# Designs tried in a protein design chat: VHH binders against WHI2-like protein P4H10.16c. Part 13

Target 1, 295 residues: WHI2-like protein P4H10.16c, of Schizosaccharomyces pombe (q9p7d3)
Amino acid sequence: MSVITQAQEIPTVAANPDFNYEGDPIIIQLCDRDTVFELSRDQLLGLPESILMCLFPRGLLLDYEIQECQLTQRPLIFQTADFDPSLLQYILNYFQMAENRTANDEIALSPPPPSFPGKCGIILLKEDIEFFILPPISPTTNIAIEVSPNDLLKLKQRVAQRLLQQKKIFDCLHLENSTSEGSAEKNLVRMLCYSGFHEDDEWKRRIQEPHRACITSVTLTNLDFSADQGPVSDPEYFPVYHKLLLFWQKPARKCWWDSSTSITYNGIEFATWVRRVWTLELAVLGANTYETAAV

## First folded at step 4 (VHH)

Design k13 (framework vhh_7aqx_2)
Fold by ESMFold2-Fast, scan of step 4:
Structure k13 (fold): chain B 295 residues (1-295), chain A 122 residues (1-122)
Amino acid sequence: as target 1 above (295 residues)
Amino acid sequence: QVQLQESGGGLVQAGGSLRLSCTTSGRTFSSYAFSWFRQAPGEEREFVGAISWSGGSTDYADSVKGRFTISRDNAKNTFYLQMNSLKTEDTAVYYCAARTYYVSGKYEYDYWGQGTQVTVSS
């Protein structure tokens, strides 16, 4: 059973006195309000912790929400972070297939630890981008040029449009401009490429968050731990590969700042500062689980 | 596994009304979504409407919106398609379908009934 309950989210409550909280499904509303999922409690709780962290990056107080909804006679409705509905559907179907192969549903819903004899897994990569506009300093007064709120809004809209057009997942890391071979950016790209991504891969979903100057991106790959990933008898290679697997078993979070972008508006050049937060999440199903469940 | 059985099909004149029923049996989950699809002779199967188990979410194809209503009765393990203002173009075999969770805007279903014929005469 995987559940994330650490951070408190403000509940959204709607009156429904006929709703049965013991047996009724949980309503999950994705950030795109046009897309709604209704899941059972067991389906939600059966999702890997990595997926739950992606859907609820600030955490979810599930037991508290259930108790409060029962007391107030309200349906369970959760608003999630922006997430591709097709990716969530794929994940739900994937775990549903595992359920059909096992006599104990709870064991089937929990992914086994990764191991070197062929495993199947899913890696989710998120990027949260926030951007800031820096007014230029006047050479005459040595004070930042004042910009009207309306002009600032137009600049933010243009920055957002430009960022949304970036399709490759590694474009914003500026790898060619990195002076250090051991930079954090190069290490991240190396680890993702070891895990199944290519340097030319594109974001599967990229959208501007409503109500904020920020963009959320998500992509997914299937993880393959086959012997083709390198020679298992090489002591130098084997420890690195094992270290990578251990790294991917736990969510990892990285933060980068990029000030290389500028935008021109009405003849004035403004520097932009981009804050990028990358979150690496792993959900793994073992091949042995499907084979063992068959007997 | 859930089993689905349609009933209520038949012959009706244009402008008339008809109600289809789909009864479910076997293991059902509280998250189940139910849908109606139809297939006219020589055409591909098309979506008609869907309802979540809670009834809080419904969706309809544009061609039937305002004329057809999907509903459910959880106590009877049955869901319905109320068809009003029928047109000759509504002539098709109607199938009920189910899946273990609801998604608005995405329509892939795991369990299917055998179908019931609806014929609308001019």
Scores: ipSAE 0.313, ipTM 0.731, lowest interface PAE 2.3, mean pLDDT 67

Design k14 (framework vhh_7aqx_2)
Fold by ESMFold2-Fast, scan of step 4:
Parts: sequence; structure tokens; C-alpha cells
Structure k14 (fold): chain B 295 residues (1-295), chain A 125 residues (1-125)
Amino acid sequence: as target 1 above (295 residues)
Amino acid sequence: QVQLQESGGGLVQAGGSLRLSCTTSGRTFSSYAFSWFRQAPGEEREFVGAISWSGGSTDYADSVKGRFTISRDNAKNTFYLQMNSLKTEDTAVYYCAARTYYVSGKTYPSEYDYWGQGTQVTVSS
């Protein structure tokens, strides 16, 4: 049994005078879902750019400015591209939690980040997986085996389940196969750990599209400059925090192919070809000084 | 930041009605979505109903649909749970909760950061 919603379409309500001071909510309706979100302008525009581009592939800011300039009836209402509601909810909850910690002075017990005085830094690590099942090669004949469409659907579900069981963030980098401490993969993990991740961290949200060979995984962490220890030799002649600044100055992307996942079906091993895309993005949130001053 | 305080709880006979109120801090009421949760003895806290920031969307648990109504009054910085046709199984501590955005459908306690202290509702047979 699940809750029954009153809104099956975009909700519309007369403006409340109390909203005029802080602004009307923005209403977003997720494509092909009956899920509706209502949030503030600041919450929407404060989302990571990678998330905004997924929600509004045709451009949110232009539509926002047009609606505002045309004096359209508020609240502002947008239809988005298809996006998983639980993933968006996780991101919004994390941002809310981080703002609350800053407001309650919990973060003030740590030294302020040198690059973001009075601000909270949140790092998004997002993984997009698209996977393909490789035709199995018979060990006796060295010929590819054909798979029925129905069996292919079952194989796709099993591959998705196997990938979802790989809960640790860094398992897909196969660090045990690196021969040097200076490998690119080890350096990436080191940089992310200096930024606030831990080597044993797990994905906080992993979503499989029910009928698609794709998985989206997200984790968020607060940017942490409290660790002063980097490699004994800084090749750029900078303290660790300057390296972190340069790394997080722009969103980073890493794309690679991963063939380490396999499944056994009716006694035959099926290899997979997994395209993994990591998006690394820093979102900087301010303590809401204007709303505090309005008290 | 918001502070929440429930009122209106008490003892009522089965088939009766009761209205709960939740008063919030006056400075931030208009920027929150609100929900009611309840917790019966020995059970987990469960969703009862929610109302969106605009007031245009409401959600209810199947067990209370058609009997309970959630509403908000932004001018009074208060939101309400009107409970009709009360049953003995509605006996619980009722909590009001707030979050800075709304999402339609069933929500869970872990998704709310702001909570009241709770008010006891006892339905006698």
C-alpha cells in the first residue's frame, strides 16, 4: 500500500502573500512520472550544473528569465527531462543537511576552507554506467553463441544486479592492478580522499532504469581542507589546499571502459563491456545571510 | 531554521474528531513543506500526510485517506491535521515535521530535519 497523492498534474494554487517576501516556489514535474517537486529558486539554481543539464537539456536559465520577464503567473512551473526522483531527493536532502550544519555552527569548529571563507563546499561524484553484454565465445569451437531476446533481457537484469552489488566507490578503478604509487588511478583516489572521501566509501544512491542497460550512482561529501598532509614532494610547489583548488576549479570528467564484470548463465560465462563516466563537481553554498538578516 | 510545536492532542472516543495544530517559527513558514507522522507504542514512526509549499499538493497514507485532511494557514504560521472518524488504531504520538522542499508521494522520517516534540492522541473504544 502506498500513499495517494492529490496532484497527478502540475499543481496550481493562488499566490499566498507570505510567499511574496521570500518568493514563490518553483514547481517541477518530472517527465513520464507523476512526481512533482516544489523548491526555492535558490535551491534549484544551486544544484550542480551536471544535474541541471540532465533536468533541463534545452536550458533552464533562459526559460526562467523569460517567464520572470514576461510577468507570468507564479509559481514558476517547469517540465523536466526524465530523471529519477529518489536521486534528486537525495541531492536536495544532502544540500539541506549541509546548510543546517553550517547554520548551527557545527562546521565552524573546523578551520574555514582557505578558498571559501564563510561558505560550504559540497563535492558531487556521479557515475553513469552504460553496459553491453558481449557475445560469449564457445571454449570448444571459438565461435560466438547466439542469445534469444528473452534470455538477453534476463542477462541484462543479472548484469545490473551484479553492478549494483559493487557498493564501494573505488572498486571500479582496480587499484590492485596498478604497479606504482604514482599511477593515475591511485593519484585520483588520493586527491578525492584529500577532498573528503574515504577509501572504503560506498555509493550513497544507485539507480537502475527498469528497462534500460544503464545505472546512475551518486555520492556527495563536504569539501575537507583539514588534512594538511599530501605527498612528501609537491610537484607544483603548492600546499595541498592549492592543489585541491586547482583540481576543483572546473568540473572534471573521467571516461573509461571496464570489462571486469561477468555473469554465469546456464553454465556459460558472459563478459560485459561497461562504459563508466565519472563527473566530479564542486558546488559552493553560502550561509543564507540575507534570510538571517531579515529576522 | 524552523521550530515546530504541536497542540490539540487528547483523549477522544472512537468515531469522534480531533484537530491537531502545528505552529512554526514566524520567519520561515512560507518556505517549508510540512508533514504529519505518527508513532504507535512499539512501532516505527509512520507517514500520515503532507502538504506542499504552495498548498496545491497534498499526500495521505492509505490508512487515513478520506478521514484526515491536512491544511496550512500561512498568515497564522500554522498547519493542521483534521482527523475524522477516529479509530482505536489511530492512537499514537503525532509529530509535525518540516523540510525546505516538497516532493509528492510517500515520504520517510529520515527525509525531515525539523520535528516537533509530539502530541499524544488516544482513541478509546
Scores: ipSAE 0.594, ipTM 0.844, lowest interface PAE 0.9, mean pLDDT 75

Design m01 (framework vhh_7pa5_2)
Fold by ESMFold2-Fast, scan of step 4:
Structure m01 (fold): chain B 295 residues (1-295), chain A 122 residues (1-122)
Amino acid sequence: as target 1 above (295 residues)
Amino acid sequence: QVQLVESGGGMVQPGGSLRLSCAASGFTFSKYAMSWVRRAPGKGPEWVSTISWSGGRTSYADSVKGRFTISRDNAKNTLYLQMNSLKPEDTALYYCAARYSTYWSPSEFDYWGQGTQVTVSS
């Protein structure tokens, strides 16, 4: 699986004539922080897709960047989206330890730091916002109206700015349009809110190109009901725990179209179709096998 | 001046075939990934297929896999879509779209054509 990215200007680093495609580490720098991480290719690509997408919302093309470094004799450095350094370090350690286990080996994972008490997980929620601005069809000629490249660029910029004004995570689900208390959207929100999100949580935003926005949110969740939530008798909460365990290292996705936004430019109304893709991943930290009562 | 001009649309009976073409000008075609995107009446846009700048990688929507084939001729600056075993559900306005960069996405585009109408009916 290749991840593809457009080259960005990187901090000035002294050329390393000893750079080796097979042996030298890949260096990642967290957003505008001075924090860097050194990883092998296998360590980086061994991370779950949702974590990689949170770190590299625009993608990452390792083969291309490595070839360019070999030609220019510079260290391979990638800038990531904003991320908590201590959280990333814990994630890297967790997955490295998990990958080093075999069927005949049993190594106890380090207990989580005091800031991650008990059975806990990392829930990564990412929304990819992609939009299409389609030329309107003339009702008299039945032919699409032409738009110049410069006008299309201005339209893309306006759509991107409009979409970035959405702040709250759950606003895009339009929960007010569903009167059923058992709707899939309401059940998803209940699950996420029980697990550590709040209904007023806001996205951390990134924009790469005028026509694309990528936004992420990361939270820690406590999977021990008694330690976090106190006594709750709602039977609906028991399925939540089991559903979260099903998601473990596998991303869950929700895709839909939002056509509620239109843009008027030079007196012409353009239909804007927004493809919204939610990616949800749960990584369980310090996962001890728990025994369920035999039934 | 960038231009993408689609052709080859028309009316066909279910089970029939059509070949769409997209003639590109005003940019370095061989550096762009090319896609087909369609919009059916009353529905949102649906990505159909993408081909990489070199033609070495192709991808298809599940609804068209095994029936449609995307191809390109970089010497002629032309993109093609061979559509076989057409169904009424394939009725849509088909757009040619271009994307520059090493970034891979079935929905990110720098340039769009005007579209060509495909109607599948008995």
Scores: ipSAE 0.000, ipTM 0.203, lowest interface PAE 17.2, mean pLDDT 63

Design m02 (framework vhh_7pa5_2)
Fold by ESMFold2-Fast, scan of step 4:
Structure m02 (fold): chain B 295 residues (1-295), chain A 123 residues (1-123)
Amino acid sequence: as target 1 above (295 residues)
Amino acid sequence: QVQLVESGGGMVQPGGSLRLSCAASGFTFSSYAMSWVRRAPGKGPEWVSTISWSGGSTSYADSVKGRFTISRDNAKNTLYLQMNSLKPEDTALYYCAKRTYYVSGSTYEFDYWGQGTQVTVSS
């Protein structure tokens, strides 16, 4: 392996009382990139769980690392798994803007219902696309047609460009089950639209990895508590936000294979298979139960 | 681009000494803990020693404790390993490695290794 994991002990030294890691910024460096991010402890811990799992796939013990830095007097710098800087910046900016608006009581939306513990809800929708190009079997040799690495890369780039042209979030779900009334896919779209998305919304960030058959797309929206209020005379009616809290208390995932397509290169048709993974998560801002209990 | 270039290896007789050096570039050397890792022919990698970012703390594998000394010069972006009382069992390719962060409990990860420098102890 290029990475070695070993149990190691560094001798304990007296903590430096001048170190203040609660007030000092935490520096994270994305794997194999020159890009670093400076953020507060609250910003780091406030990231959606799905994003934290991507950045720290083997886990993160922040309090342990802070204690270790204080004891050894080392700077607090974390190296993460590989992650696109523009996607992370989009997420951080969105959450910071929402926190600032919440702190200033500038939210224009209806106040949260009593059953919702926070002041603001943010829905994250993330899509991971992997695609595979299958060379056809020659009818004369009964062996798969050989493709050079450079030609295969060009084919992958062409497939990625076609996928990137599908800018609407819900296009892939409508195509999957367009003839079925009341399908699970149509119900999901309806629920998300009631929650703050619009049927024609586009992905806010969509990144193609240049040397991988991989596309990552992300969009964020504020939960709309006013969209589905139900009939006032029915006390047993559960609004959409209640269902989101029950179903998305942890990141929810949907995985499927998209319909195969074909691409032509040098007069030969190659089949392309697409694997899609959706991750849905609800993040709640202002849900500090300790602070609200103290008031 | 992170680069770690080891030097100072060679042939030495049992009981001899060698000093290894590692020239680091492409990152802020003084901000990271550094380690030496070795690989003997036909064996997997073995951690040898670690030094904190400031040089204030050091750790050694039991097999080399008392014989090897790790040190660093942050002004020169250079890591050193002083090897004394060398044994045939110390024959290996020695790598300079950058320590990244704690993952959980007592585990440590190394993301970058140099090209290595060969140490051969034979009579």
Scores: ipSAE 0.000, ipTM 0.101, lowest interface PAE 18.0, mean pLDDT 70

Design m03 (framework vhh_7n9e_1)
Fold by ESMFold2-Fast, scan of step 4:
Parts: C-alpha cells; structure tokens; sequence
Structure m03 (fold): chain B 295 residues (1-295), chain A 122 residues (1-122)
C-alpha cells in the first residue's frame, strides 16, 4: 500500500529466523538521512530505471542479495545514494496508483497501439538545475566584484526563487526565441505533447537546495494513445510512438546551458548561468521485460 | 543470437587455483548483470557468484566466499571467476548466466552458457 518513511533501527545482527525474504518488505535507507522506505519487491523493481540508477549508482543484485540474506538469516536492508525522500514518495505513489489501476482492470481512454508491449505507459520527466552566479566586472577596478559568503547565500536564494517562478515545464526552452517551427526544441515539445503532456503543464514536485545552488523537478504523466486531432491516423504519430518505446530501455538525457536570467541585489546586477539536465523515460507496466531485453 | 562461452576448467589438485572465463556475444554485455553457477553430478544448480553490470557490486555463496573472486571486463565482453584454495566439494560443471540490468525484471536469467567442467582431486 503506502511506503513508510521514518527513522528506525537497522538490525546489525541476525535475529529473525522466520524472516521470509519473498514475502517480507525490503528496507531501503537514503544515504545521510534517517528516513527509510519499506517496499515490496514489486514496488522496488517497478521503479523507473533512471531512478534506480540514482538510488543504486553501483548497481543492485537484488535476487542474489536476497539469496545471500536467506543464507545468513539477516533482514534485507540497502543503503542508497542520497535522494530526496519527498521525490521518492511522489514517484512511488504515482506508480502504485498506476499498478492499482492495472490490477483493477480499468480501461484506458484509448487502447494501446499494436506496437506497444504493455498495458500502461508512464512518462517520467526529471529536471536537474545547477546554477552559477557571475559577479559583474567593476568599472573602476576592471576586476570581478567580490561577494561576501552571506551575500552569496542570499543571491543563491533569490536565483532559486526566480527559477521556481518558472512553473511551466516548457518555459525554460524559450520557444519564442526559436527561428524555425522545425527547431529541435519545438519538435521535442511537440513529441511530448503528442505523448501526454500539455504545453501549459507545470512541474508536479520541485525540491530546492539553495545552499547547493540546485533545484530538482519531477513530473510523471500517463502515455496518451490519442490526441485531439486524431494522431492514430497521423503518419507522424507512429514514428513518435516508435521512438518513445526506446526510452523504457534507455533513459534519454538532454543537457544545456541557459544564460537568459539575471538578478539585481543591493543595486548590482548579477548574471546567472543555469545548467539544465532533462531525463526522459517511458516506463511500461505489464510488459514482458525478458522479451524486451532479448530483442 | 546470444552466446555465452565458458573456458578455463580442468583437473586440479585440492588447494590449487583455476581462472574461468566467459566470453559473451550477441547482446550489450555492459547492460547485463552476470553470474556464475555450478552443478555437480546428481545435484541441482547452485548459485556461486554475481556481479552488477558496472562491476561495482559483487555477491558470493557462503561456500565460496573468501576463496572465489568474480570480475568483468566490459571492454572485452568477458566475465571471470578466480578460484583459489579449491576443495573436492567444488567439483562441478561451471556455467555463466546473464540477465538484463532493468531492475523490474523477474528473478530469471535471460541467457545461460553450456558450461566448463572443473574437477578437484583429493
């Protein structure tokens, strides 16, 4: 049902001879945090690959970790890389809701196309922002203006707040500045809008860490097998669907720099350079993953 | 057409060492977790060791922990098992196996090799 997120004792000695690793929850503890998640095997394995790679950057040998724990009769506990608890909870809740829908045999708005290998698709869009504040060159000394540590922290807070005011997902692409309707940015937005997003969609979860000059934003949406203009009859729609199927086997990544933001603090204008990394993944529920891996 | 080809087995005396190799082809080796299993005559398959797709995580059966070392070379599409201080009880057909690193895959191997025989004399 729901994931439990609270500090708890992690057993360091074998204590539970009746522990059933197949039926009992898997415990994960986020690095440098007292929060733990108790997940079923299905919940853990159902997470998007991009998220599992963030949690376990060195990989996870789940089946053999289970066997090893059974042999040593200890509970199965993993310590992950650092990850925000509220983002993980949002992702877990979204996938749990989708699995409940699938288990209850709820009918999608439109049936999947013949080329789709499962019952339901979920698109994950994650944005990682790292920003850098550039002090202006002093007109009198011809050297960059020095900023105190306290003022730098306040600048970081103001830049983060400015970036959070960009609530719509696609605002950062500055589509109005594109010279062509066939630009890469406009084609990306068009593809995502064919797939389940709307041009005015907003980020669903955003985590601000101003001390680290970073923001993480996530939104998930269900793959839409239809569009208002009837994309099933649109020949361009099939190439888009075919391309999207690649995301579930390999998360797509897009990285770029945005220098369009400046901020005024104590009468001085500071330019900012924003590094944006988008991770795009199509997760397919009810797919035979062995058949997918074999092809 | 995926292939896993094991080599390096043979006859060795108790206390000796052997290094097994598994050459992989027909799939993206660096995306797969790799495993060694063994089967003695008249017994079922026994898991020996596993290594994550990156090589950053390894696991061993209690019977071989401290004596065997699993490793991989993703540039060469090759999996290794260094076996030290071999015992007569280690006599078995050793085979490698692969499974995709997608974590939501069930606990079944995608591919198996034919195996290489290891015989440890007393």
Amino acid sequence: as target 1 above (295 residues)
Amino acid sequence: DVQLVESGGGLVQAGGSLRLSCAASGFTFSKYAMYWGRQAPGKGREWVSGISWSGGRTAYASSVKGRFTISRDNAKNTLYLQMNNLKPEDTALYYCAARYSTYWSPSEFDYWGQGTQVTVSS
Scores: ipSAE 0.000, ipTM 0.179, lowest interface PAE 15.2, mean pLDDT 73

Design m04 (framework vhh_7n9e_1)
Fold by ESMFold2-Fast, scan of step 4:
Structure m04 (fold): chain B 295 residues (1-295), chain A 123 residues (1-123)
Amino acid sequence: as target 1 above (295 residues)
Amino acid sequence: DVQLVESGGGLVQAGGSLRLSCAASGFTFSSYAMYWGRQAPGKGREWVSGISWSGGSTAYASSVKGRFTISRDNAKNTLYLQMNNLKPEDTALYYCAKRTYYVSGSTYEFDYWGQGTQVTVSS
């Protein structure tokens, strides 16, 4: 259960080895939404760590919680932090589809790569887009113009809605007019595209989180060993693995700030900032590997 | 470091045949898909054919399908292109290539190309 933690001073523990789980579904309720998801233990634990951290920001010791619910005669219903239901369904469906393909269609035609025990991987690229609004200093009072938290939220939502009406998602980086293929911006876009984005993607395909005045998007990409050219058994020579791992190994998150827009409130222009943050996770699937024998 | 050395080009009459070879070194040849590309004078590089690491799967550009056959010998670290029924429009410098990038939408880029071998087809 190393993918789920509750606190730093408390070690990550599994449930009692004698624990007898009957296989009943686990029900998760997204915050205070009416939407619930019924998952097996394995489906829930199979979610990417970045998604599990969004759902359970304080951590979750799943087997311990299941055992406690059984001992206290409580149903297996766990409430999560707020999350978009359609996005969660997309993630669950994508992983289920990939697992089904690996189990049903794939015979191991080559040994698994030494660095990755599975025959294929899934790249999850998560983008968080947040909006910041700075009130100007009033010339009459010489202090920042006050905006209530509720009005600030509404203004951020308007900025988000305007962003979703813009053209392509990378237009703000001026990439189409760049004469340098090796520019930092161009290299960033190339790595994002290796991770599932496309240069022609449009903002209107992104999912807005109305409760938080942010846009959260996830792209999932199969990283097959070579569906078109046949399997490749050496991940050191697999270009996508090589480029992505080297680019994303740096400790700092990939981040971009854009302050090129404004919003009007009560006849006054407010400066706006958009912050885009990308995080990448690699999940290795279909562990059909001789290296499992070494563990 | 990766080295790709092409050979087997030359002058041939329309309808003739040539067999190109590519000697590979500096990487585990048997673990890589390999490709042939070509470049005619004054034109960009064009993909011609590809072969999987095992040789079990091959692909061809529509312009050469049925006339060219790609093959490999992993024991000799050598890639081949058998060219039959050559046409004047097949005149180009032929390159052996190893793929470096995969971009969404099945776009491919190459970081290693050999010096090439010239194929000239007379009418």
Scores: ipSAE 0.000, ipTM 0.113, lowest interface PAE 18.0, mean pLDDT 67

Design m05 (framework vhh_6fv0_2)
Fold by ESMFold2-Fast, scan of step 4:
Structure m05 (fold): chain B 295 residues (1-295), chain A 122 residues (1-122)
Amino acid sequence: as target 1 above (295 residues)
Amino acid sequence: QVQLQESGGGLVQPGGSLRLSCAASGFTFSKYAMYWVRQAPEKGLEWVSTISWSGGRTYYKDSVKGRFTVSRDNAKNTLYLQMNSLKPEDAAQYYCAARYSTYWSPSEFDYRGQGTQVTVSS
């Protein structure tokens, strides 16, 4: 069983009467400043929530620039994103093709030329964090320290900032504390790394409202298929994505409680308990298969 | 059958102007977003400008904004790039390129031209 907190993680696009919300695209400019993607609002909103969170961890239109078109003198929304251009193109083409296949052949536009060779897969990893602040027992009164609502809000904000600094996807597993090479945590890391993730990969994180003790994190990688790997239907042959799917379908829970975080506020140390839930999603292109594996 | 033919390159001094043209044939020009990309010696392709299939939207690399203007004539199947206030950093082989899609990127094209050389020196 996995627990998913999804409410409010997709940002609301701000209303602006100067924009044509049906005709004007959202322009995604990648961090290299040279790579630009043009998307309609329907195309953007049709992307999975996990991909939108990877593209816009702070929320859509929170880091944007409005530019005038030289020919029409109309504003256009430019949104900055830190994303791999090839992977983004691959994702957009996949969802574009899925949309186009539902059209009648007589009215369908000519499909875009294929841009990617062979079969590819996408692996999406999602983490939901809930945290709880535990005040210590005062040695002078033998009672838990009472915290005002205003101070509690400041504590929550400080804990959230501390958790956001834990950017690497495997930091929460505390691999340095395990002496066993066969630990469940190390096996999980090995399987994910075998599938395309790297030990230095970082979460794209979003705080769910400033006063909430909730953080949602996502990351993704691509999974390549080789023609030389043999047929997928061979019972003795398991492509990387089948091995990953079988691993995640095992009954072992990917839900942790972590008490290793503490925070000092006004000279007092507060313990923080963190609950983490991991969910894995697979999309296999070429086979037109979309499979989800969860805790 | 598909052809993109650039013209208008040449030698200019810093601060000068050039107008590049690209004649397209063999595909439905009015359905393609068009690109200007450039390549300096021993460098990779660098995106310069894009114009949407309708001509209603234009995009520019930050370093050329306010100096370059892209335009198109769908009736004549021709793409243009007006380059003003040219700098030595603008010296490169300039290519026009085409992509059929509602998605586009400066690194992936359906068609590319042969290129036209722009040299900026005194």
Scores: ipSAE 0.000, ipTM 0.174, lowest interface PAE 13.5, mean pLDDT 66

Design m06 (framework vhh_6fv0_2)
Fold by ESMFold2-Fast, scan of step 4:
Structure m06 (fold): chain B 295 residues (1-295), chain A 123 residues (1-123)
Amino acid sequence: as target 1 above (295 residues)
Amino acid sequence: QVQLQESGGGLVQPGGSLRLSCAASGFTFSSYAMYWVRQAPEKGLEWVSTISWSGGSTYYKDSVKGRFTVSRDNAKNTLYLQMNSLKPEDAAQYYCAKRTYYVSGSTYEFDYRGQGTQVTVSS
């Protein structure tokens, strides 16, 4: 848990080193959503490093941004990467509860819920789906059929609707087509199930954007394997879980192309290519926020 | 213009106690979260504790939890670290620190640090 300073360039700070942040709320807006959150400067900076990395993957120079907004007369609204609003609200409430308990001298941190027996993690599984529609080539002109932007959008919406009708998380891996018991897909599902997902779990949120869809599901996992944890059903559970945690230590991504779909529009068949990306994110929560976030 | 001045370090025996202070100037102390970090000989900087701008939230490294208590007096622009049951592994140069941006990965970046105060634990 040694602190390591990155060799990252720090922008020149605005010419007001005596800037006083007087408790005005900071508004954060989730990428491509109307959802906003109001929180204090300290609430934002007190979040676990893993959460801050998910919200601001490129970093955030908060006091510089605040000063720049004041100089340019912009509101204090900062756009984050995409995130589940319900999950973010849960995380903010968790840390706000800790703040209130400390202020009241009742306890340094609220007791964790029964589902959080010690060090706990939030695993966010996100699927980004990007649609590519290939207009067929006209047999008479040997040129691709011209499709208006509005019609192209409608075709992407129809493809998205078909994909979003699949409720179960693991259906997109086509496990029924695998003849190998130890396939990579089956192993990934097993590892995720050891971490708190279930084989029949359904996607929690599905949001369609103009040319893509974003689908998320979340589960809670126990990261505290003390002697009192009790029996496990798989004797290799701990090694598999350890490998999963190593997989989570940097952006864990699985990307593939789904080209099995075609769609008919105005009597013409269009080939569709769907780029599917799974991103696995782990947020570590605990009484020592900075130490647990650092893995 | 930002200045942080640590004091209160010294030589103690294992199991002893020590109270560190940090006097802050050149910025509005009550508007910033503050940090204690330490560096043992031949080792990198190690985060020890964090306190929010109001003093309402405190966080600690697992190895010092229950033994160290961070607090602040915003009227006096002073940050404190009460260290109880000191161990040989707690011997280090202790720094008061401030940041204006978040950290990434296992890396913590601090905009400002003081000169530090030396804590030595016998044995």
Scores: ipSAE 0.000, ipTM 0.129, lowest interface PAE 13.3, mean pLDDT 65

Design n02 (framework vhh_7aqx_2)
Fold by ESMFold2-Fast, scan of step 4:
Structure n02 (fold): chain B 295 residues (1-295), chain A 123 residues (1-123)
Amino acid sequence: as target 1 above (295 residues)
Amino acid sequence: QVQLQESGGGLVQAGGSLRLSCTTSGFTFSDYAFSWFRQAPGEEREFVGAISGSGGYTDYADSVKGRFTISRDNAKNTFYLQMNSLKTEDTAVYYCAADLWYGSSYPSEYDYWGQGTQVTVSS
């Protein structure tokens, strides 16, 4: 888990064939897809831990794969779990822009703090939705209303479309059964808004997983390092970077059930039972390396 | 040395208004998020409202929503709590607080505090 998110110094070994641990590209192929991605070792290991765990749920044994490749003279290709190619490309592009520290109209990167020259901060928020449809109990038969397989498919498609139309990131947190001023949900929103998100922000990518009642959404923003540049002479100075790491050190996940949604189909109201999982990750990137904070 | 100092407290009739100010020194004002807390006699210190470092995000306790407004003035190194439609239940010592994190509702998460200013609302 931690091993797949770290750039490790590998002892120099004689390559035969001449594979270069530091220079040769790594090719990944998404499960059951024609799409391949060509990455450097640093790019691959610098991806957010949440993304690496999705791509390699059983872990990545890089040294074993390199040894096997050298012995068999095959190109180095890793098979991954299923993942949306457009979402992965979006993530890779965002991180490449951050590494290059290119100012642009779409992605503005905070200047690196003096204590970390050449570093840029990114906050990634991921939402995983899994949804279920609950048919009502018939008042005449006192059992769940039967739905044909064709109608159930249509109903699932309508639920997915409705969930995909919920563009704003924080609207789902207003569905709390009981609200208190000190709620963890409200503190999470405040923290994210302080760090660079706005309360009206929308998901940057929102994709329904193929053949599943699942939706994966991602948004990212540059970390506001203005809050991380306090006086170095102050022994009580506690930069936002350190506070984010302490808050999210383990676990950086929030899971809840959302039953506030209902769909009407052929005059019958069906409740929707939605499981939402939020994952937060802070990545601090250098000019020459990709490094992500441990979650 | 970091200092926060409240002002603007006093006696006011129910239905009236007061504006509290918190002036700060010893740090870069624009780098901090700010909050107001209050404490009535015999009660714990409770959250009132918060404003982010950018000023773009504000939040309030349910008991004061629609009546209180928090704002900041980076040029004056000061932030404010505008209190309207005051009720006798709003009587408390009001504290300002500063943190590099966000507008937390938890007092223990704040690095810097003012000394407090009394607000008394008469019936």
Scores: ipSAE 0.000, ipTM 0.178, lowest interface PAE 16.8, mean pLDDT 69

